# VHH binders against Probable 3',5'-cyclic phosphodiesterase pde-3 (pde-3), part 6

Target 1, 352 residues: Probable 3',5'-cyclic phosphodiesterase pde-3 (pde-3), of Caenorhabditis elegans (q8i0p7r281to632)
Amino acid sequence: RYDTRELDTDPDLAETAVWSFPIFQMSRKHPQTILSRLTYNIFQQAELFRIFKVSPIKFFNFFHALEKGYWEIPYHNRIHAADVLHGCYYLSAHPVRSTFLTPKTPDSVLTPPHPHHQHSSIMSQLSTLELMALFTAAAMHDYDHPGRTNAFLVQVEDKKAILYNDRSVLENHHAAESWKLLNKPENHFIENLDPAEMKRFRYLVLEYILATDLKQHFEIIMTFTERLTEIDVQVETDRLLIGKLLIKMADINSPTKPYGLHRQWTDRICEEFYEQGDDERRRGLPITPYMDRGDAQVAKLQDSFIAHVVSPLATAMNECGLLPILPGLDTSELIINMEHNHRKWKEQIELE

## First folded at step 1 (VHH)

Design p5 (framework vhh_7pa5_2)
Fold by ESMFold2-Fast, scan of step 1:
Structure p5 (fold): chain B 352 residues (1-352), chain A 124 residues (1-124)
Amino acid sequence: as target 1 above (352 residues)
Amino acid sequence: QVQLVESGGGMVQPGGSLRLSCAASGFTFEDYAMSWVRRAPGKGPEWVSTISWSGGSTSYADSVKGRFTISRDNAKNTLYLQMNSLKPEDTALYYCAKDSGTYYPELSRGMDVWGQGTQVTVSS
């Protein structure tokens, strides 16, 4: 049994209103429940318990089992899942200046528009079912991650690579195994959805999780850019595309955070990569570049990641007004932080 | 700074041939798998071919298999794409891409760098 009174008075939701949310401090305070606590607070904020008649017992059974299924590995653990969930919440809840967002009626049930912006938040344009699917997908998106890459799993012919024919191996695994967990009667918090809602919820959750496969990264960005002049938030496929941008941005958010948070995430991913390099060495395989702990090239890895993965997405979202801009700033703090962090890594390369 | 400079594009008749080149700088070329990606007017990006860091392994999209040959010269930091039996459907802007699967493993067959591109037009 879970005591929801303690969770209803949890001040952590107020801290989630800032992009620089202290995820590592919160994880030290709640090491075994950070994901379930954060998901509960977000569901309460979006009124999802009331709207979908979600059982608190089944909700906590699922999200507790879900976060226990994340491994105790340096990067792809429950803290990362909670961080991605926070990113999805922040990016959807804060008002943005995008010219293609359709204004909602004043009695929108989610959140009022920020008084300094003419346009509403993305959250006010998505259905409550789409929001529940996005937040659920964020929590699920790296479930049962083994601390190894898709390329490694394919190279060693892991059971998962055989099962999924070397295509989106981890993302298919995360989606399938987390969905099996949700389908257990004691975990089935979506039991009160009607059959049409259930089918759409599953479709949305799958599409969002699969969108985190970086092989799709440039295709999704280019599809969005090509449709930019035709985007209509009344069209379901355009809302799906926006949701994919949100979870993708949240998944790779680290360089858009203040340096202190970004550095902690960098240290964690590098250690996980070094563990893969150690495994490759034990197997007699060539060590993947940047995974040799005896030849650390952290700054070069981060420079490439920011320049070629994070920046293309963040810049595309910023240019169309989909990133929140805080009062008193000329651009998104995500862009300011990303440019600052990128400069620090380039300076480190010059000194090495 | 990482730079990829594509060249060798042009206009040819169906059944013709072109050889594309990509001059790479700013990274250790021999450590990375390299790919060719194309974008046709009004379509998204399509992966064409990949070559391993050593040149010992190659892969091709079904649409170009048997007609295109990818190769590399690690001493010259240059990637090539020999295109034979060209079809109107091959008309696209062709990009040289560093394979993120060897640089950033999360992109196991993705691309983390797009070059400037070189235009290939196949018409009669």
Scores: ipSAE 0.000, ipTM 0.166, lowest interface PAE 15.7, mean pLDDT 85

Design p6 (framework vhh_7pa5_2)
Fold by ESMFold2-Fast, scan of step 1:
Structure p6 (fold): chain B 352 residues (1-352), chain A 124 residues (1-124)
Amino acid sequence: as target 1 above (352 residues)
Amino acid sequence: QVQLVESGGGMVQPGGSLRLSCAASGFTFSYYAMSWVRRAPGKGPEWVSTISDSGGSTSYADSVKGRFTISRDNAKNTLYLQMNSLKPEDTALYYCAKHSPTEEWLKAYGFDYWGQGTQVTVSS
């Protein structure tokens, strides 16, 4: 229930072109509609409404219902979903230096041929269906998150852990429940896809959401780096792999943001972790490391997260030229911010 | 195939020191965080210490902080635990554990692989 003319002229939505997008300011301005508003802007920018004959009414029905299904918990809420969506859009829309994304044409005019510098965006190499699936998956990826980890749900034998046999418990839940929501007739904004497009869209959405399971993290990175000499953007499975890297990088993006944004995300995840630690204490369970509010180890948590999760992915993507490099910079601002934030946390450990 | 082989355990008097080693093979050691986990007789596993892939960051359980030092030599694919001021309550089987980059690094018990363990006995 939005006037689309207002959304089409909203200057706040124009800032999606910068990595340091002011997500929390936008969230304070539009606390109930941050995800649906941002999703609308991105679909509009990618021409998805026109290309796939998307009904605006069914679109807003779905994304409004989707964001209402996110809990009002410190971290895994609709603001996180909107942030991940923005990350996917930013990383796909900006030109990158990767050689396997640049068009190659035989050139024998010069001997040796004069070097040409060509840059392409990931968006230009993915189909519009793949882009719609990526953005939709980003919006869905943490739907109905309970503010507890996979490991906690397994430990307490939660209904979801039993249903999914302790494997990718939350990610399967997010995918299944958000897809059920999409399938309601009033929400079915993909209704004009043909049967082949529909099957492909579902496959892509599932693969992207399931790729956010951190148990897949290093396997996906290794698979990508091993394929670098063989990678071909005309091959469907290689485009899928690139899309998985995008949603994974967007999901764990916080340390690659300026410190002010990173600190806000840090405070939120720590509070959600402390709520789990409180729950563990009430249940008579051992408190998970970093989740005891009586023994806060924020700097050590962030040091571990950056060293073991964020840096391996960001470095692999940077080394193959998949991260945007802004004019005047020697490397990606994501790497600059990550290294700066990591140093600040290591310094804080020394002071504790 | 991942292999972790612990050594350096033994019997020591209270207040004494031991240095544990873990020889790693079958994976790129420098890519992974490593932990020490112990299991006392009749008790569940207790997380002891973690070290980042580069060795730049370390963390310790409150019960061992200030007494134990975790370190690694990525050129030798070896993890170490220097144990000082040992107490009878430190008596346990000590396991070398490989982290995957998952939420399991936040839990002492959720590791890909554990070795056979090395016994540490502090007599009194």
Scores: ipSAE 0.008, ipTM 0.207, lowest interface PAE 9.5, mean pLDDT 85

Design p7 (framework vhh_7pa5_2)
Fold by ESMFold2-Fast, scan of step 1:
Structure p7 (fold): chain B 352 residues (1-352), chain A 123 residues (1-123)
Amino acid sequence: as target 1 above (352 residues)
Amino acid sequence: QVQLVESGGGMVQPGGSLRLSCAASGFTFSSYWMSWVRRAPGKGPEWVSTINTGGGSTSYADSVKGRFTISRDNAKNTLYLQMNSLKPEDTALYYCARDEPYSTLGYDEYDYWGQGTQVTVSS
């Protein structure tokens, strides 16, 4: 199928080392294989093929089938899945300033360097199994998304809402259906995990996907901020919490990108929202706020989303040193971009 | 701090050549499309050329096509503009501009500009 020599030498895949990765340009170049190509590169860089004896044929069978199961809808498509995967990789691989990511030295030093001068990556503190679970969960997290919200599915009594009792409807669906796909013998790239690793991998994948439910957003942030002084990377539940922050930040990353990328994602989510509003109108239901094509309020939507969802998470992660800071910058480019984009939307509201 | 510093401008006779450079810092240069934009006295900004992240795709304004060549060195975080067969009409301040990834049509939406380097073509 895929010539791995081509993938190993593809200069475009080297750009995964940068936050503003040109996802839309890459998706236009590889419209049918963007997710599987990025996942391959990331697994290879993390040495997951060697460590877990992953069959390349079963790997490509699974990720190719997975990306084909994403719908051709404006926002929640395979490009979004690839973008979230890239975000998880970037945030885990780059050095950060957080003091709790380095284990305490048992040896005493007469004049030890201050922790704020030390740099370590989240990847260096997570097990390879945890990393494989995080990247796999990112690729799976919106599998078979129908382009409608949880609230809409509950309101219309969709089969999925009935099955999952109105709770984390889409997230449960994404996890369950992608896991069924993975379990097919031809797709089972995790076949060489031992029983304990298999059980742990499934638990981690499920926890990461479910953490993308925005109803869990503030609870996860609060749990993290309450544990800041006690967080210990040797404790499995604290590493799980850090992984949840990574996939959540990657899932809502758009406002932390340069404006042109942020605007393209904004146009896509607004079109998907308008398609839901059109559906609501046809059904005789009230149109959800911000989903009326005839009453576009894009700037107000983005102002609210940044102020109430993205900023609380990005600020909490930045203040504890979990966001990478590039040479020559005094803070994370994610924060710089977010503040710039937020100001542009506020100015647009003022002019209206 | 995002910085773009242009150099290589100067005075040249019609038919001459100049090579402009732009040193980029404070961001991941290799992940941005880059453009050259010029402004002549009394005129608005005029887009000159754009290059994609990897350097494999380039575009030019009709007025400079065949005479100018845009290129980049991602290892050195540097953008170049080789200007050949210069005309008096090419006299302008030349700006290095950072585009959004995959933004080839948003000329008026550049998010960062340099200070500019003066090019004067006179007999």
Scores: ipSAE 0.000, ipTM 0.100, lowest interface PAE 23.6, mean pLDDT 86

Design p8 (framework vhh_7pa5_2)
Fold by ESMFold2-Fast, scan of step 1:
Structure p8 (fold): chain B 352 residues (1-352), chain A 126 residues (1-126)
Amino acid sequence: as target 1 above (352 residues)
Amino acid sequence: QVQLVESGGGMVQPGGSLRLSCAASGFTFSDYAMSWVRRAPGKGPEWVSTISSSGGYTSYADSVKGRFTISRDNAKNTLYLQMNSLKPEDTALYYCAKGTEWRYDSLGPSDAFDIWGQGTQVTVSS
């Protein structure tokens, strides 16, 4: 735990305005508190403490406990949670060119303030409750991750797989366990929400966390694109779909970052995969593709991941104008970085 | 009860074209998104393309973008894949699959897609 006055003036947190936020440098400086520090900064910028009368004591009790509940594993740790939270904040706060997000809409209606952002942002179309739910869900979304895949947990008949009937096993676990933690009286920073706000907040948090299940990846993309001509930001279910796209894009953001950051995330996920492959070998099970440390295929793994998972989502969001475009650029830096990184991996495959 | 029957494969020269068909039965075809998945010799399954239930949304693997076109005829319960500018690397057994679910943790779509057909062989050689 730390002094809140120090957090209010922390210059390290100013870099949250850039997509290439130096998450690993910040995690080395704040190894025990990176998630709680970033969450505090974002809540302050969105005025969530004032709007929802959030107790700073209960806020820090919860997010510190949440952060400590992430395992010290290579990839699915508190740094990943902080990175996903940053992605959600960046993508919601920056202006976008989507035709269904008009600059005139926020100016015509008095809503809770969204400080220091431009009017054509996704943040201007979501309620402050929806924003708090999105940021909270991002922080929670991989809580208590064991460094093993859903498929592995099902295969070994883990207690979680039995509990959730082999369906969205980890995502259900993350949502349930983080919510139990939030419900402890000392952690209950949402205690001043009214009953309707409380019910909606829980619903939104659950839907956002469950949307991170990659098994549902293409269905969510298609649901959104099929509704694109009829999207109405006054409709709660359409705002929910947009929020799901944000957390999904944030969750798989690595290939859309500059190569240096992308390579660090790649090294971490590969090591976590190799730890699973080692476990499979010890159990006498077939080793999952790309998880054999004796047969490393890093470039092929990344080529497949970008082509089949990241690119479909990033391209769909880009084509409907939901990705920020920086001054002087013809397209989103996320697309520029993704195409650059994908080409580097394809070149590495050819040289192997 | 669900049955998918692929056809239209064959041998073709590099730069040639083929049109694959998949006849679906045993389920309400118009309610489901459909995909094409291929398996090259010595390799695991590779997702190729997906089309939404209405046909309003399509997506493609980077290796086939601009060359392949997925389409469907809901009145005929049939899925199509138009393949143009074929390359030797496109040589594979092509499967019609129900659904769009991707299991990143398996790193291949083989257990996320319901593949019921025997597939149709495409061979691109000079």
Scores: ipSAE 0.013, ipTM 0.472, lowest interface PAE 7.1, mean pLDDT 86

Design p9 (framework vhh_7pa5_2)
Fold by ESMFold2-Fast, scan of step 1:
Structure p9 (fold): chain B 352 residues (1-352), chain A 121 residues (1-121)
Amino acid sequence: as target 1 above (352 residues)
Amino acid sequence: QVQLVESGGGMVQPGGSLRLSCAASGFTFSTYDMSWVRRAPGKGPEWVSTISGSGGRTSYADSVKGRFTISRDNAKNTLYLQMNSLKPEDTALYYCAAPSYLDWEGTYQYWGQGTQVTVSS
């Protein structure tokens, strides 16, 4: 499955430039290779093969093995990994209006500012190593997900919960197991990084994957908001924070998509949740809220998810000019879609 | 746009009182359990109190029980925290927060910088 000529000429992969990328149509065309195909395209667009002397053979060995290690479960499968990767690429590659992303020189401080600022992308402010780490982390971030929540694994004393002392159980598992896979000689596509680059790459990948733990969600938003007036893209820790916002936004992106895509993701996560509720019932455990197949509360789940998880992050990023605004729009399409989808769910609650 | 705006913080002497307010907008306030969470300098977030959507059930951290009272006015979309017998240990940024309805322990959402409470001695 290493014919790169097919991938280099695939017109469908050009659609990665749009937020409403038809991920499910692409998945139907390429059910076994959607993640590796998108990862290849993105690495090519970012010139990562050339810059880091990445072996295409080792690249495909790793990403095929990684993709195969995702389970065939309703939501946390290879399609979700590909979608999160696409989100990271879209959000980093498109120009944004944030003033702190504009590079500054000492001389520019002494002159009146130009009346028109050039829009810059996050991709232009991150190093190529940081970008490779972000995209790799996005592909890895849910590797070997069992279709159960951290809280469930802790409650049943799963082997992973014991290993990780009930803390960021899944995220530690995803990072550790995907890293072991990468370290196999046949998979080691980062082999041409120098020792300092390898150490930093590992650090960045780990930090990005751990940032997807929703227990960290509100602390990361608070840290970002507190630093807003002081953010400097020349500071490594501020670039790391921006990268964490990107992978977090990409991970929970569904409500920011057009309703048709959002509804497909909603049906998938609800089915995975119901499978957990069924497991809880068989074990004699209390059924987690929204996971009871016999008491479906889909609209209430989505209202809660948008209001309490997605909107705080999307709004914080939008207010800081970190979300792309397309020509002809007054605000980000992510905000427009999120507000539309939230209204539809609230209307459905009133009809229930 | 979903928003929570905290107010009512300030500086008080030990034994003093403050009343915090949180104005909620952009969601159906009356259907959500609401919490106050505080963050002291150099410490992680500490849960303080929760009130049910209807106002019928309340709970408090042991450190504030008997001194603090949580309440809400659903007609005004406003959450309150009455703080009595304040101690230096109560010094923190106070956040109006909603619990995550996704399946994880102790996760809370904050929408802003909170309101600063300083108890000096």
Scores: ipSAE 0.005, ipTM 0.284, lowest interface PAE 11.9, mean pLDDT 86

Design r1 (framework vhh_rezetamig_d1)
Fold by ESMFold2-Fast, scan of step 1:
Structure r1 (fold): chain B 352 residues (1-352), chain A 123 residues (1-123)
Amino acid sequence: as target 1 above (352 residues)
Amino acid sequence: QLQLQESGPGLVKPSETLSLTCTVSGGSISSSSYYWGWIRQPPGKGLEWIGHIYYSGSTYYNPSLENRVTISVDTSKNQFSLKLSSVTAADTAVYYCARDLGYSDWGEYFDYRGQGTLVTVSS
């Protein structure tokens, strides 16, 4: 157990305001507690301990147990969970220029409206319960990940694939097992929520975790794009949709980071993929594309991932003003970094 | 308390393979938190990153050197090694083994390096 005064003054946690947060440096200093430390800082900044009367003892019991349940595998470990949590915090806390973050209620007020562009954070438009659910879901979203893909689990008829009928297998597993952990009396930091808050919190956590399934990726983007002109932050389902975009962007954030951080995440996911390819080879199965360590195609994997997965989401969010734009920049640093990283991978393919 | 130490021949003939080993003491290389790599400094020039290896054996190399470089790891001996084939006079440099977290940010996230070993390529 760690002293909360230490957490309140930790200079590493102060850097959560920066997109290029040094997650790996922080994990070297705090290898066993990176997730619980970051979650504590974020909950404290959002006043969630006071608002929901969260027991610090039960909070630390839960998040310490949660991060211990992440495996020591190359990519889907507690560091990834902490990184996704940071992404959700950064994207929600920084002001953005989206016009729909202003409520669309009919105005009967006699004072004329001011046409000046307002900068508002997503955090200011979500309820505190929605924020607690988003941050908790981010911490939970890959709990007990085995270092294998949904497709692999379905192909080998893993017990989880049978249980969840081949649909969002890992995401259902992450949500169910992390929720069972939360429900232990010693971990139940949400115990002071009323019954309606408890029901809504569970609904939100589940929806956010399930949204990380890449099979839902294009449907969520299309739903958002179709509603873009009608989005109203006073409407509960529109706030849920925005939260889903945040956790999805945070989950696949690596290409939007500076190249050094992006390359470290690339090294980790490629090694985890190669471990799956090795398992497939031992089982006499065809090796999944990009998972053969004897035929490494790292640049082609990243080119495909950025072009077909990351860019569609990042571009959609950027075009509607949901990504922060820092002073002195013409566009989001996420877009600048993504375009730079994509260009570097394309150049590497040409040299290969 | 972590210490890295380079070892290997200080003289290599042109066209042959340069071979160096790094011995790690005061810590295990079997860690998911770090990469183990090689950097070099030719006389009168800046530092050049050669490549690094993850504890599981996955390797990443400087594109300008990748067709000549092999890095390997022996976790049971707490060692990792560099082989650079087809050497020329341009490969004359002080070679350092290092612990770091990044390909392009090796200088920013580099926290330990060996003392360096001079390798001269000469007939």
Scores: ipSAE 0.000, ipTM 0.205, lowest interface PAE 15.3, mean pLDDT 86

